VH-VL binders against b2a6v4. Designs and how they scored, part 15

Target 1, 177 residues: b2a6v4
Amino acid sequence: MTESNILLTGKPGIGKTTVIKRTVELLSCSSTGFYTREIKRGDPRVGFEIISLQTGERLPLAHTDFTTAEDRVGKYGVKAENLLGFLKEINEAMTSNKPQCLVIDEIGKMEFFTPGFHETVDKAFQSSYPLLATIMKKSHKFCDYLKNRGDTDVIEVTENNRDDLPEKLAKRIEEQL
Below, E stands for the ipSAE of ESMFold2; O stands for the ipSAE of OpenDDE; V2 stands for 0.75 times the mean of E and O plus 0.25 times the DockQ between their complexes.

## First folded at step 12 (VH-VL; framework fv_cixutumumab)

Design n5 (at its last look DockQ between E and O 0.82; V2 from the best seeds 0.78)
Fold by OpenDDE, look of step 12:
Formats: C-alpha cells, structure tokens, sequence
Structure n5 (fold): chain C 177 residues (1-177), chain A 121 residues (1-121), chain B 108 residues (1-108)
C-alpha cells in the first residue's frame, strides 16, 4: 500500500493504543505525538491522560473530578488546554524536516475541545510524514472525511489481528521514510 | 460570563495602520480562539484571521496575508488586530469573537460590539 | 480556498416554516455554524454542529446537513426572526474560516 496515513479504528478496549505503542517501539525513527491512557481508581475508569511520545510528559485530559469544567464528555470534565502543548510538539515536528512518524491517539470527542486540534489533524494528514492515528468508530462528519481520504488506510483492530499488527505497521511506516 | 470589550472607533488616512484591541472580561483566555471578522457597510461578514491566545499561533485569511497581524497578550487577556496599508475599502465594523471548539464543530458564541474603522482622505 | 453560497433573500409568512440553505464543498467535511444579525448589532450564534442550539435560542431554530449543504430551519417564524442569517464553516483545507454571503429573511 502507498497510503501515507494509517488510521486505526475498533471497539473501545480492543487494544488500539497498545498497537500504536508497540509499533512505535519497532520504528527506527523518532515518533512525535501522543497516546491516551485510561485513569482508573480501583476498578472504575475515572478519566484519561495523554502522554507525549517525545518527552514522556503526561497530563490528564478528562476526569470525573473535573466537576467545574465547561467542556464535558459524558461523566468526564475535559481540560482541553492540557492538550495544547502536545499539539505544539506535533506542529513543530512537521516543520523540522527530519524523518519521523506522527502519532495521534486518539481523534476523539475529548480532543476536539482543544483549539487547533482539528487543524493539527488536517495538517498531519496532509503532511509528507507517515501518520499513525486512532479514531472513534462512531460516525462524524470530520472523522468520516478522514476515513475516506484516498491517502489513508483504515484498519479495524480486532482480537484476531492486534498481536501481529505492530510489525506490519512498522514495516509499512519504515518503507515511507 | 465572558464578554469581549473592543477599543473605540478609529478614523484613519489611506496608507496608515490601525490596531484594534479586544479584551476578555469576566473570564480569561482559556480553551478558545479569538477570531477577527469585519463587515463593510451593507456587506456580509468577512473572516480576517484568528489566534489561539494560550497557544500563541495566528492564522490569516489569504486576502489579508501580509497586511494583517493578530496578536494576544495572555497576561491581560487581550487580543489585537493590526491592519496596515489602509484603503477606503477597509472602512468597516471590525468584530472580535470567541471561537469555541467541540466534537460537533466550532462556534463563535461571544462577540464584541464591534469597532468602526473609517478610512478617508 | 472554498466558498459558501447562500440565497441573498428569502421570505416567510408568520407562523410558517422557512429553510435557509448554505452550499459549499467544505461542508462535506465540516459542520456549519449559523449566525443571526440584526441591523446595528453584532451577530448572534443560533445553530452549530449537527443541531445544537445555544442557551437562549428558541427551539423553532434547527439545523441540518446533507452532502455539500447545510440548512437552517425556522419552524413557525416570528416577526422578530426577520434578520440576516450567515452560514459559517472551514474552507476545504480546514485552515481558514469562511462565511456565506448571508441571507436576508423577511417575515410577512
């Protein structure tokens, strides 16, 4: 395949983030972007944090304790400003002219509250850099647009393919560098 | 409740520059962008550009590229729009607006009252 | 860049339904936002996204989209609804904001 963008979709908890993390570990180049991790308090999920692939910085993006947050997704308050630094990293990387893989995990409801997020996503898809991202499965005008791009390969992560996907994706990305 | 307070009316000569300010009151610059939109007499709305104050990046409409500068001071919660090389066609009401982002799109929910800029010789 | 187009003027009788339509290629990728403007006033947000109304906007206002079009519908038009209505979205690149030319709504 000649697509420069790889978009992972799948049901919640299927292991999309794990696929991304393992793929990144296999790459010879640097990866710029972020991945999302659940925050748990005991058994229940209470929020989500974002982690930088470059610096390892982690910040909460959404949490049940963010009770005063204006932006909300279900039971979670969203602190969208916490994503701005990560977007800055991606935008700076796109102008660096060094071989790298861009990573966005995920293109979801919580992230869209951040100013500049969809612009950054658009730029990433339009860039010459390989892009590995996750996206919500639910229909959405912008998300559907991304999924239907001619330069984008959409892969459904399942129990049957999640274990061998990292090596396959890493190989594809390496070929684009 | 967030309000946007704009600077007063301006009368300028052709070739000069104008700088309009937009101060957020009742809140701070947080998790939104500031857009600048102008409207000439009897005409429609025209987007000029915008800035994400907390991020510091500005974007401009192609029509105004190189002639407009949008900045923001987070410490004073004030955004600025400077338009240079003014022409009579630049006579308009200039609005600043808060641009919010969400899963279901973006929207400008808070607007300033507008600043009238008149360009005449 | 892409543009958004609107009919310059439409009319509706009191209590009737009117639809204002916005058309543009970018609307295939992005949602439209609708603003109401009365003479001498700043625009007011009335509809955004699929069909979201901000607080204070009557429920007679609704939004819809299909293909490269977005529509604002007023079901049961009132006299106070007479105004200019602007659609707004991103251009095809997603980097710029664009407005339609505006539609003057007259309530008869």
Amino acid sequence: as target 1 above (177 residues)
Amino acid sequence: EVQLVQSGAEVKKPGSSVKVSCKASGGTFSNYAISWVRQAPGQGLEWMGGIIPIFGTANYAQKFQGRVTITADKSTSTAYMELSSLRSEDTAVYYCARLKYSWEGWYMDVWGKGTTVTVSS
Amino acid sequence: SSELTQDPAVSVALGQTVRITCQGDSLRNYYATWYQQKPGQAPILVIYGKNNRPSGIPDRFSGSSSGNTASLTITGAQAEDEADYYCNSRDSSGNHVVFGGGTKLTVL
Scores: ipSAE 0.794, ipTM 0.916, lowest interface PAE 0.7, mean pLDDT 94
Fold by ESMFold2, look of step 12:
Structure n5 (fold): chain C 177 residues (1-177), chain A 121 residues (1-121), chain B 108 residues (1-108)
Amino acid sequence: as target 1 above (177 residues)
Amino acid sequence: EVQLVQSGAEVKKPGSSVKVSCKASGGTFSNYAISWVRQAPGQGLEWMGGIIPIFGTANYAQKFQGRVTITADKSTSTAYMELSSLRSEDTAVYYCARLKYSWEGWYMDVWGKGTTVTVSS
Amino acid sequence: SSELTQDPAVSVALGQTVRITCQGDSLRNYYATWYQQKPGQAPILVIYGKNNRPSGIPDRFSGSSSGNTASLTITGAQAEDEADYYCNSRDSSGNHVVFGGGTKLTVL
């Protein structure tokens, strides 16, 4: 086996979430976790929502309308509590022993506000389950640790590779199961 | 503003148990991470464990595994720490604290005033 | 080992700069957090993450880290800075919270 943890990085808007979604669509096994989408009001982005891979449930994670939120990233207020149920799904999956791929999109500033997020990420990286995640580019002690783990493959998504990554990643993940 | 109000001081005999409460006001209690930290006289801070009430499960320091039970009651916004089989070394001030999360770090930003537990015959 | 090691005591002359250190292998992976505690009181947060001060903490307090060592620096030490200082982080697994043994700061 190769590295069981796959971290996608790259410039904002390069297509990391698209790579995640297309990879998951190609898998024959279950996928547990979440991905993020922009919320737009006309042209401008006004927030981000999180979507469960298992249930399709979606909740806003961050929004410019969350003006009284204590947790903030730039102009966005963060409702960190909205991610708690998704973290519970991931933690429960790790005790199930079912063949599956864990998905975390994104290991980023907004998600770190959620109680238990960093511990859930640590446990996921230490588990034997295939993990497919996106991670912020910014220098950060915990993120740098994750990127430097010996069982982790960091892949920069670029315009040149983004279209062929889903098939390659799905093949790797299937071979680990 | 978040505040944590702890139950009052207790005097206990060796071999008994103590249950300390920590009532939260402000914020949404089910989303808190509550930690329990003790400090024996003249000694340092020692983490005992914590809970995120919406998860419903607790995480314990290895030293206390098997002797401590941490629970939360969402309906009363109260966390509890119960320490069993008390001995004189358990004489300490017991704090609850909110463990806050951020992309910059994880820290206890709000502390209770502490509950003194004295174990003596 | 998940322990964080601090010197038990340090002193500084009034108005001078002091550095309180904390060492542990887990500090390579996790930021340290610093608490101040005065006798008979609960601890208060003074520095977290890379170098973040909560509201109400004087800007003479700063934090840094390199390798397995984190430091709390107080520039222009004041009499009111006399206290115990604890570093705090995660253990090697990332699942448990750990404290250093504390450093008693005396301002001379």
Scores: ipSAE 0.733, ipTM 0.883, lowest interface PAE 1.0, mean pLDDT 90
ESMFold2 (binder alone), look of step 12: mean pLDDT 90; pTM 0.938

Design n6 (at its last look DockQ between E and O 0.83; V2 from the best seeds 0.77)
Fold by OpenDDE, look of step 12:
Structure n6 (fold): chain C 177 residues (1-177), chain A 121 residues (1-121), chain B 108 residues (1-108)
Amino acid sequence: as target 1 above (177 residues)
Amino acid sequence: EVQLVQSGAEVKKPGSSVKVSCKASGGTFSNYAISWVRQAPGQGLEWMGGIIPIFGTANYAQKFQGRVTITADKSTSTAYMELSSLRSEDTAVYYCARVKYTWEGWYMDVWGKGTTVTVSS
Amino acid sequence: SSELTQDPAVSVALGQTVRITCQGDSLRNYYATWYQQKPGQAPILVIYGKNNRPSGIPDRFSGSSSGNTASLTITGAQAEDEADYYCNSRDSSGNHVVFGGGTKLTVL
């Protein structure tokens, strides 16, 4: 395949983020972007944090304790401002002219509250850099647009393929560098 | 109650520049963008550009690229739009508007009252 | 860049239903936002997203989309609904914002 953009979709908890993390570890080039990790308080999930692949910085994006947050997704309050720094990293990387893989985990409801997220995603897809991203499975106008792009490969992550996907994806990305 | 307060009317000569300010009162620019939209007499709305103050990046319509500069001061919650090389066709009401981003897109929910800029020799 | 097109003028009788349509390629990818503007006033947000009304907007206003079109529908038009209506969205690149040409609605 010659698609420069790879979108991972799948049911919640299937291991999309794990696939991304393992793929990034296999790459010879640097990766710029972020991945999302669940925040748990004991057993229940209480929020989500985003982690920079470049710096390792982590910030909460959504949490049940964000009770005064204007933006909400279900039981979670969203601090959209916490994503701005990560978007800045991606935007700066796209102008750096160095070999790299862009990573966005996830293109989902919580991220869309951040100013510039739509623009950053569009730019990433339009860039010459390999893009590895996760995207929500549910139908949405913008998400469906991304999934249906001619330069984008959409892969459903399942229990059957999640273990061997990292090596396959890493190889594909390396070929694009 | 969040309001956008714009600077007063301007009368300019062709070739000069104008700088319009837009200050947020009763709120903040946090998690918002500011768009500038103008409307010539009897014409429709025209997007000029926008800025994400907290982020510091501006985007411009192609028509105004190189002639418009949009800036923001987070400390004063004020956005600015400067238009240079003014022409008679630039005579219009200039609006600033707050842009909210959501899962289902974005919208301009708060508008300034507009600043009338008249360009005449 | 892409553009959004609207009929320049439409009319509706009091209490009847009218639909204002916006068309553009970018609407396949992005939601439209609708604004109402009366003479001498700044625009007012009336519909955004799939079909969201901000606080203060009557429920007779609704939004819909299909393919490369978005529509604003007023079910049971009132005299005060006479105004200009603008659709708004991103262009095809997603990097710029665009407005339709506006539709002047006359209530008869």
Scores: ipSAE 0.830, ipTM 0.923, lowest interface PAE 0.6, mean pLDDT 94
Fold by ESMFold2, look of step 12:
Structure n6 (fold): chain C 177 residues (1-177), chain A 121 residues (1-121), chain B 108 residues (1-108)
Amino acid sequence: as target 1 above (177 residues)
Amino acid sequence: EVQLVQSGAEVKKPGSSVKVSCKASGGTFSNYAISWVRQAPGQGLEWMGGIIPIFGTANYAQKFQGRVTITADKSTSTAYMELSSLRSEDTAVYYCARVKYTWEGWYMDVWGKGTTVTVSS
Amino acid sequence: SSELTQDPAVSVALGQTVRITCQGDSLRNYYATWYQQKPGQAPILVIYGKNNRPSGIPDRFSGSSSGNTASLTITGAQAEDEADYYCNSRDSSGNHVVFGGGTKLTVL
């Protein structure tokens, strides 16, 4: 079968990042890329951090405390430079011969501020490596293109399937390698 | 306020090389990329290549691959474009431009004034 | 020629509406960006993304796209709008930047 990209969609809070993390835990191959998690101060969410799957490095991507940031999404200032090193990891992986799964969580508004993000995503979708990603629901020409690619399987994460998806996705990814 | 200051006009002979500089002032150099765009007399805009800080290496238009080298020096906020094996057809104005990225689009928001390179024997 | 095709020239009567088009397969996947250039000057940005107008650009400039075509529309054209207009986007692979050949706008 042809190489494929797996693109997860779903409403906020449905568990897309959890599906990503549990899928990666089940893989026997290494994973390169990042996922996001919220930063909380007590009950309210105040920001988002990015975490490297390979190194565990954490950096804030967006935060309500970034009041002087030029790049903003709603109440959050965005530190776009903080994603640069994670994009470098992905690009280097694509030029290696090491078997691995690429992970991008999320293809979203905040990430688009970082120079090289569009190019890295485009290359990852075109590469021979398995790709597991999440994507924003907002209408956007590039995102719509990604969702409509013939080599891309768009899967909506729901309460009915989220617990079963990690095992199915891990098996599918390993068969692709 | 961001400005791009380019090096001065150059007259070169065929077969030689030219290196044009582009110094940025204002903002953090790693928060944007620099593109090089040329325009021959009476002709349109032609992208030559650019550099994105995350990669440390440049991306080149296929037409110029093998003749152009684009570099950046973060300590001086200066980008360079070197074009080798010059021909008369390389006579043009060479622009540098800052590339900004947003989720709503990307664009060249600040342009240098251009560097005229004349190739004649 | 280039992956992005523009008509080389268009004319508009003063105060009327004109549309400048840009066609290319990559425009299905990527937004176009539009630049204005007057003789002897560097280009300036006029429209980016879906229809974003930077500060200082008159509201008579707007952008749109459908399929493989992007358009720059000027409503109520003014004499100072006479210029060359370039569309700009990525190539079909997404790896390189491409410009259309440019459109010379004449305001009659």
Scores: ipSAE 0.669, ipTM 0.867, lowest interface PAE 1.2, mean pLDDT 89
ESMFold2 (binder alone), look of step 12: mean pLDDT 89; pTM 0.928

## First folded at step 13 (VH-VL; framework fv_cixutumumab)

Design q1 (at its last look DockQ between E and O 0.80; V2 from the best seeds 0.75)
Fold by ESMFold2, look of step 13:
Structure q1 (fold): chain C 177 residues (1-177), chain A 121 residues (1-121), chain B 108 residues (1-108)
Amino acid sequence: as target 1 above (177 residues)
Amino acid sequence: EVQLVQSGAEVKKPGSSVKVSCKASGGTFSNYAISWVRQAPGQGLEWMGGIIPIFGTANYAQKFQGRVTITADKSTSTAYMELSSLRSEDTAVYYCARLKYTWEGWYMDVWGKGTTVTVSS
Amino acid sequence: SSELTQDPAVSVALGQTVRITCQGDSLRNYYATWYQQKPGQAPILVIYGKNNRPSGIPDRFSGSSSGNTASLTITGAQAEDEADYYCNSRDSSGNHVVFGGGTKLTVL
């Protein structure tokens, strides 16, 4: 089986990022890429930040305070330039020839504004590296293509499976390396 | 808001090279891609390559590998395309265009006016 | 390698509906983008993504896609719509940009 790409789907807030982080913590190999966290001001969500798995660098990707941003998703302005360095890290990893798991959280509306994101994702899916990613539920031609690839396993994260997934996924990823 | 201003027309001899400039205005230069597209007289559009400045490495159509070099100077917001070993078949209008990305699609929304390069014996 | 195929010419009577077609295997995986070009001018964007029309493009222009085929539809064609139309997408690798050969639209 050549299902080297694992795509997590599920409702917002179900724990997809937690599954990513716990899986990465269980891996003995390097992990390169980023994950996304909500930014809250008190209770309401006001934005999203991206965090490098390799360096720990954090940058806001989207925020309600970005009122003059040209790129927007609903009430959030998007600073697409803030993802560029994270994409560079992923592209460099793909040329390194080191055993690694690539991580992309999330393949979603906000990330698509960044030049090179589409290409980086496409290259990562076509590569021989294990890939662990989350993807938006919304129908989109490129996203549908990714979900329908023969080398890709799409897993919906639910309340019933999220606690068991990290160990299962880490084992699968380690077996590929 | 973004405008792309290209350098003027050039007349070149076979075997020489040409370097076309494309100066951009607007946001940070590294936040979008610049594509180069040519059109020979009476012919269609042909993508030559492009660059996303933060990556620093250009992406080239296979047809032009080894003959084309695409670079960017972030301090002047200027992209360059250099085509070497010119032939008469390289006579064309050379456009630069901004490639913009959105979650709803990608497109070249701003085009330069084009630079005519004539290769004559 | 990946290639986008367009009919080289199509005609429409003034006020009628016309469809300009673009076919290629990569269109299963990537949206097509459509450009209009008039003589002596740079191309202009007409349709991108699923069916997004930029500001300033008349609502008689629309886009669609199914399988390996994308279409640009002009309902109620006007004399000013006479131009060359190019589809644009990615090749099968997703890394390179590709244009169709162009379609000359004649409004009769």
Scores: ipSAE 0.641, ipTM 0.861, lowest interface PAE 1.5, mean pLDDT 90
Fold by OpenDDE, look of step 13:
Structure q1 (fold): chain C 177 residues (1-177), chain A 121 residues (1-121), chain B 108 residues (1-108)
Amino acid sequence: as target 1 above (177 residues)
Amino acid sequence: EVQLVQSGAEVKKPGSSVKVSCKASGGTFSNYAISWVRQAPGQGLEWMGGIIPIFGTANYAQKFQGRVTITADKSTSTAYMELSSLRSEDTAVYYCARLKYTWEGWYMDVWGKGTTVTVSS
Amino acid sequence: SSELTQDPAVSVALGQTVRITCQGDSLRNYYATWYQQKPGQAPILVIYGKNNRPSGIPDRFSGSSSGNTASLTITGAQAEDEADYYCNSRDSSGNHVVFGGGTKLTVL
């Protein structure tokens, strides 16, 4: 396999983020980027937070309590500004010239409200660094473009493969370093 | 209502520099980018560059790389565009515009009224 | 970097339908945004994304895309629609904003 970019898709809750986290843990190099975690208030999901793989910093990206937010996705208000620092980390990493894996979880509707997000994504895909990202399954022009790139492998995460994927992905990424 | 208020018209000599300001009135930069677009007389729109004020980093069109500097002051909600080594071809109306990013694409929904820059000997 | 191309001028009879098309490789990857500009005025956003109209834009304006093209359609052209129309998108790298050359629409 020659693809340097790996995109994970799958139904909600299938464990895409878990695959990302497990893969990152197996890598010998550092990982730069972020993953997304659901925020729950009891049973219902009330939002999403993003967590830096580098610093561990976590910030809410979307929440039902963000009632005055200009940007909205369904019942969630989006604080797009909270993603800017994480994008900065990725952009700085791409100019550092050190071996690393770039991680973006996820390329989704909420993240696109942040200025510079798609630029950062484009740069990551175009970079020499291995990229591991999750991407929404729904059709979208930019997302479809990314999925159809010749240098990109799109993998559907399922119950049948999610447990074995981290080892396989880690091996592939390591071979690209 | 959010408005972008630009500085006044400029008359410059070739080789000099011009700095145009763009202040957001009635709002903040928030989660927007500020783009600079110019239009020479009788010509089309030309993107020069942009900045994400909160982020602080600007990007430029290749044509203007090294000759244009775009900055932003978050405290005053003001963006600036400085163009150096002015030429007669730089005579144009310079617009600042608020660039919004969304899932359904991006758009410049608020525009300044433009600043006329005339470069002549 | 990639560019966007438009016909420099088109005409439409009052009440008729006209389509202004923008073409460029980057349009395969990115949505187009359309602006209307009248003499002596700043551009006005009319269409963005798949087919989104901002507030204040009449519903006779619509957007579409196919392959490496994006189109602005005016269904039932009015006299006030006479203006220059610019398509806008990102270049192939995604790092730069680019405009089409503009299309002058004459309403007859």
Scores: ipSAE 0.828, ipTM 0.923, lowest interface PAE 0.6, mean pLDDT 94
ESMFold2 (binder alone), look of step 13: mean pLDDT 91; pTM 0.938

Design q5 (at its last look DockQ between E and O 0.82; V2 from the best seeds 0.76)
Fold by ESMFold2, look of step 13:
Structure q5 (fold): chain C 177 residues (1-177), chain A 121 residues (1-121), chain B 108 residues (1-108)
Amino acid sequence: as target 1 above (177 residues)
Amino acid sequence: EVQLVQSGAEVKKPGSSVKVSCKASGGTFSNYAISWVRQAPGQGLEWMGGIIPIFGTANYAQKFQGRVTITADKSTSTAYMELSSLRSEDTAVYYCARFKYTWEGWYMDVWGKGTTVTVSS
Amino acid sequence: SSELTQDPAVSVALGQTVRITCQGDSLRNYYATWYQQKPGQAPILVIYGKNNRPSGIPDRFSGSSSGNTASLTITGAQAEDEADYYCNSRDSSGNHVVFGGGTKLTVL
């Protein structure tokens, strides 16, 4: 049995995205996908943006200024269409013969609003490509299924392990390639 | 608020093709995933395929692969389903529906009225 | 063949409770969605996700799931509930939409 899928969990702000970015920096193969960053205006968080690992493109995914958005999580309006290009990159990567690691930060409430996200995640988990992702804590039938897959290792990021994880994860991922 | 308006009924001969339109109004068309579902007389619902207009390639049920083409035109907010090599068994009502994505669930929340396609010789 | 299995028909006495079931392996991993359809009409959404009822659907409709089985329950069935009911979910890959064969509900 091969655990090609790595899911990171942990408290908000514990450093899950930093672990992903550091792990990707240590990989010799290409990394395709995206990660999430807070948008702040001064001290208060006002939104979230997504950043492509492949191209560096940045787009806001959710923001308090999106007052007319149909899709919302709390005070944030969600521009679900902004994730579509990033999903296209991941889907195209899965049809290549190139050694690579897929990255999804985060499998969470905001991302689920994007048409094709669920399908892209399903394909990624079922593929033979290494996958490094973060996932929301909330109970959800699809997320629970992902966490319970036999080919998936769920790792809680803590203050005690976050500095050591990138090297360990990069080694594991490269051993799969 | 969102509404789907389908093209009118059609009568076709075996071996021909049909193209059904589905025009969306309300909201942003780029956020619509459009599914096509058919129902033969006295039969159940059957998913044929779907498209996300700006995402890319349509996705088809295996039964229809090779005979169905689903497209979208963002400039007119219209999706199309074309079924070729028609046979009498393709006589059905053809629905388009918006497939909505959310963290609470995934579902078809808005349906067109359906387009009756009759295939007879 | 359908990946989701429903009984073709179920009957309920007026005012009584009925459960319509849907079985399929993919229901372990994906929520079921339920649609009601009356003759000559497009389907309408009744229940989605865990147990979400859209606006305009009477509170006598509820959904549940366990293992590979999803259920639509109608408590206090009314004459207007007589219709076909379809469960809907994903196939085993998660990439395709599938419907059950439908259940004709007769209110006696």
Scores: ipSAE 0.672, ipTM 0.863, lowest interface PAE 1.3, mean pLDDT 90
Fold by OpenDDE, look of step 13:
Structure q5 (fold): chain C 177 residues (1-177), chain A 121 residues (1-121), chain B 108 residues (1-108)
Amino acid sequence: as target 1 above (177 residues)
Amino acid sequence: EVQLVQSGAEVKKPGSSVKVSCKASGGTFSNYAISWVRQAPGQGLEWMGGIIPIFGTANYAQKFQGRVTITADKSTSTAYMELSSLRSEDTAVYYCARFKYTWEGWYMDVWGKGTTVTVSS
Amino acid sequence: SSELTQDPAVSVALGQTVRITCQGDSLRNYYATWYQQKPGQAPILVIYGKNNRPSGIPDRFSGSSSGNTASLTITGAQAEDEADYYCNSRDSSGNHVVFGGGTKLTVL
């Protein structure tokens, strides 16, 4: 029996999100959740947006232009409320009894500002649904807890494995459906 | 400055219900949850439940499941806690508190002044 | 649900250091938050997360954690620090909030 939860770690830019997206494309079932994409204005990264796997909706989560935002991560203001709709999708999915893969990209600093994020993540990990998520590398009690769960497989994405991971992950997830 | 303004003291009979309100002034419930915490005379703090007004979900302590209802009106930035089937043991000060989520942890940084609920026959 | 436990009472001499400890299984997974409460008042946030102090809280207050424990340390206790201190965290499920039983700190 394989772990039902898969956490992807890796250095920034290694392609974790790409692995998730490709994995999702290979799945026969639907995927519920979101992935994160950088917002660039020319060369510099100016923010991050979250995209729904269900609807394709895009919303900015963090941005340098969010200058009045109460929550901040570095140079970025965080608009935590923009993640709420995505969390609702995940929570609704978990009660739907529909075969699906839950996707959270990522479990990181910016997302933690959103009420319900913590709870949603916990529920996702505790659910019977396969979970594919990315997680920040920086030590954090909750993140460390998730990484050390007995039902969780932590995979470091590298240049050597990132191309092969989607097929492997898809296969594992399919076996859990 | 953000403040939580709670409704006034209540005196209730056993078996009745009480509904306490908590209104945020000087701010909104955006990106916050509202927790309800009570404290019986001479006792410790007891978490009853919480709600994420914007999210629209409430969580309850197991002890109060089925007996407490927490709601929120986003338009008025007001949270409510209704406790039914009141008992003498429910005599306590009931606090609402703003619950903040951060990557560094969570906390209740703004508290109401408390609402005294007395249950007596 | 899991619980948090604290010593019901501790004492510290003026100017000395005291550590109030909270213990619970959930503390392995979640940070603790500490509150100070004086008679007739609502609780006041003093420490949260790994070791974060909100504005207005003296730097003599600090937080730490180890295993299934979290601790609030007052380095150089002052008379005004006499109060009840409560630890707070999530339960093991992560879906509920729990408080410790509280620790009454007496400054001698």
Scores: ipSAE 0.799, ipTM 0.918, lowest interface PAE 0.6, mean pLDDT 94
ESMFold2 (binder alone), look of step 13: mean pLDDT 89; pTM 0.927

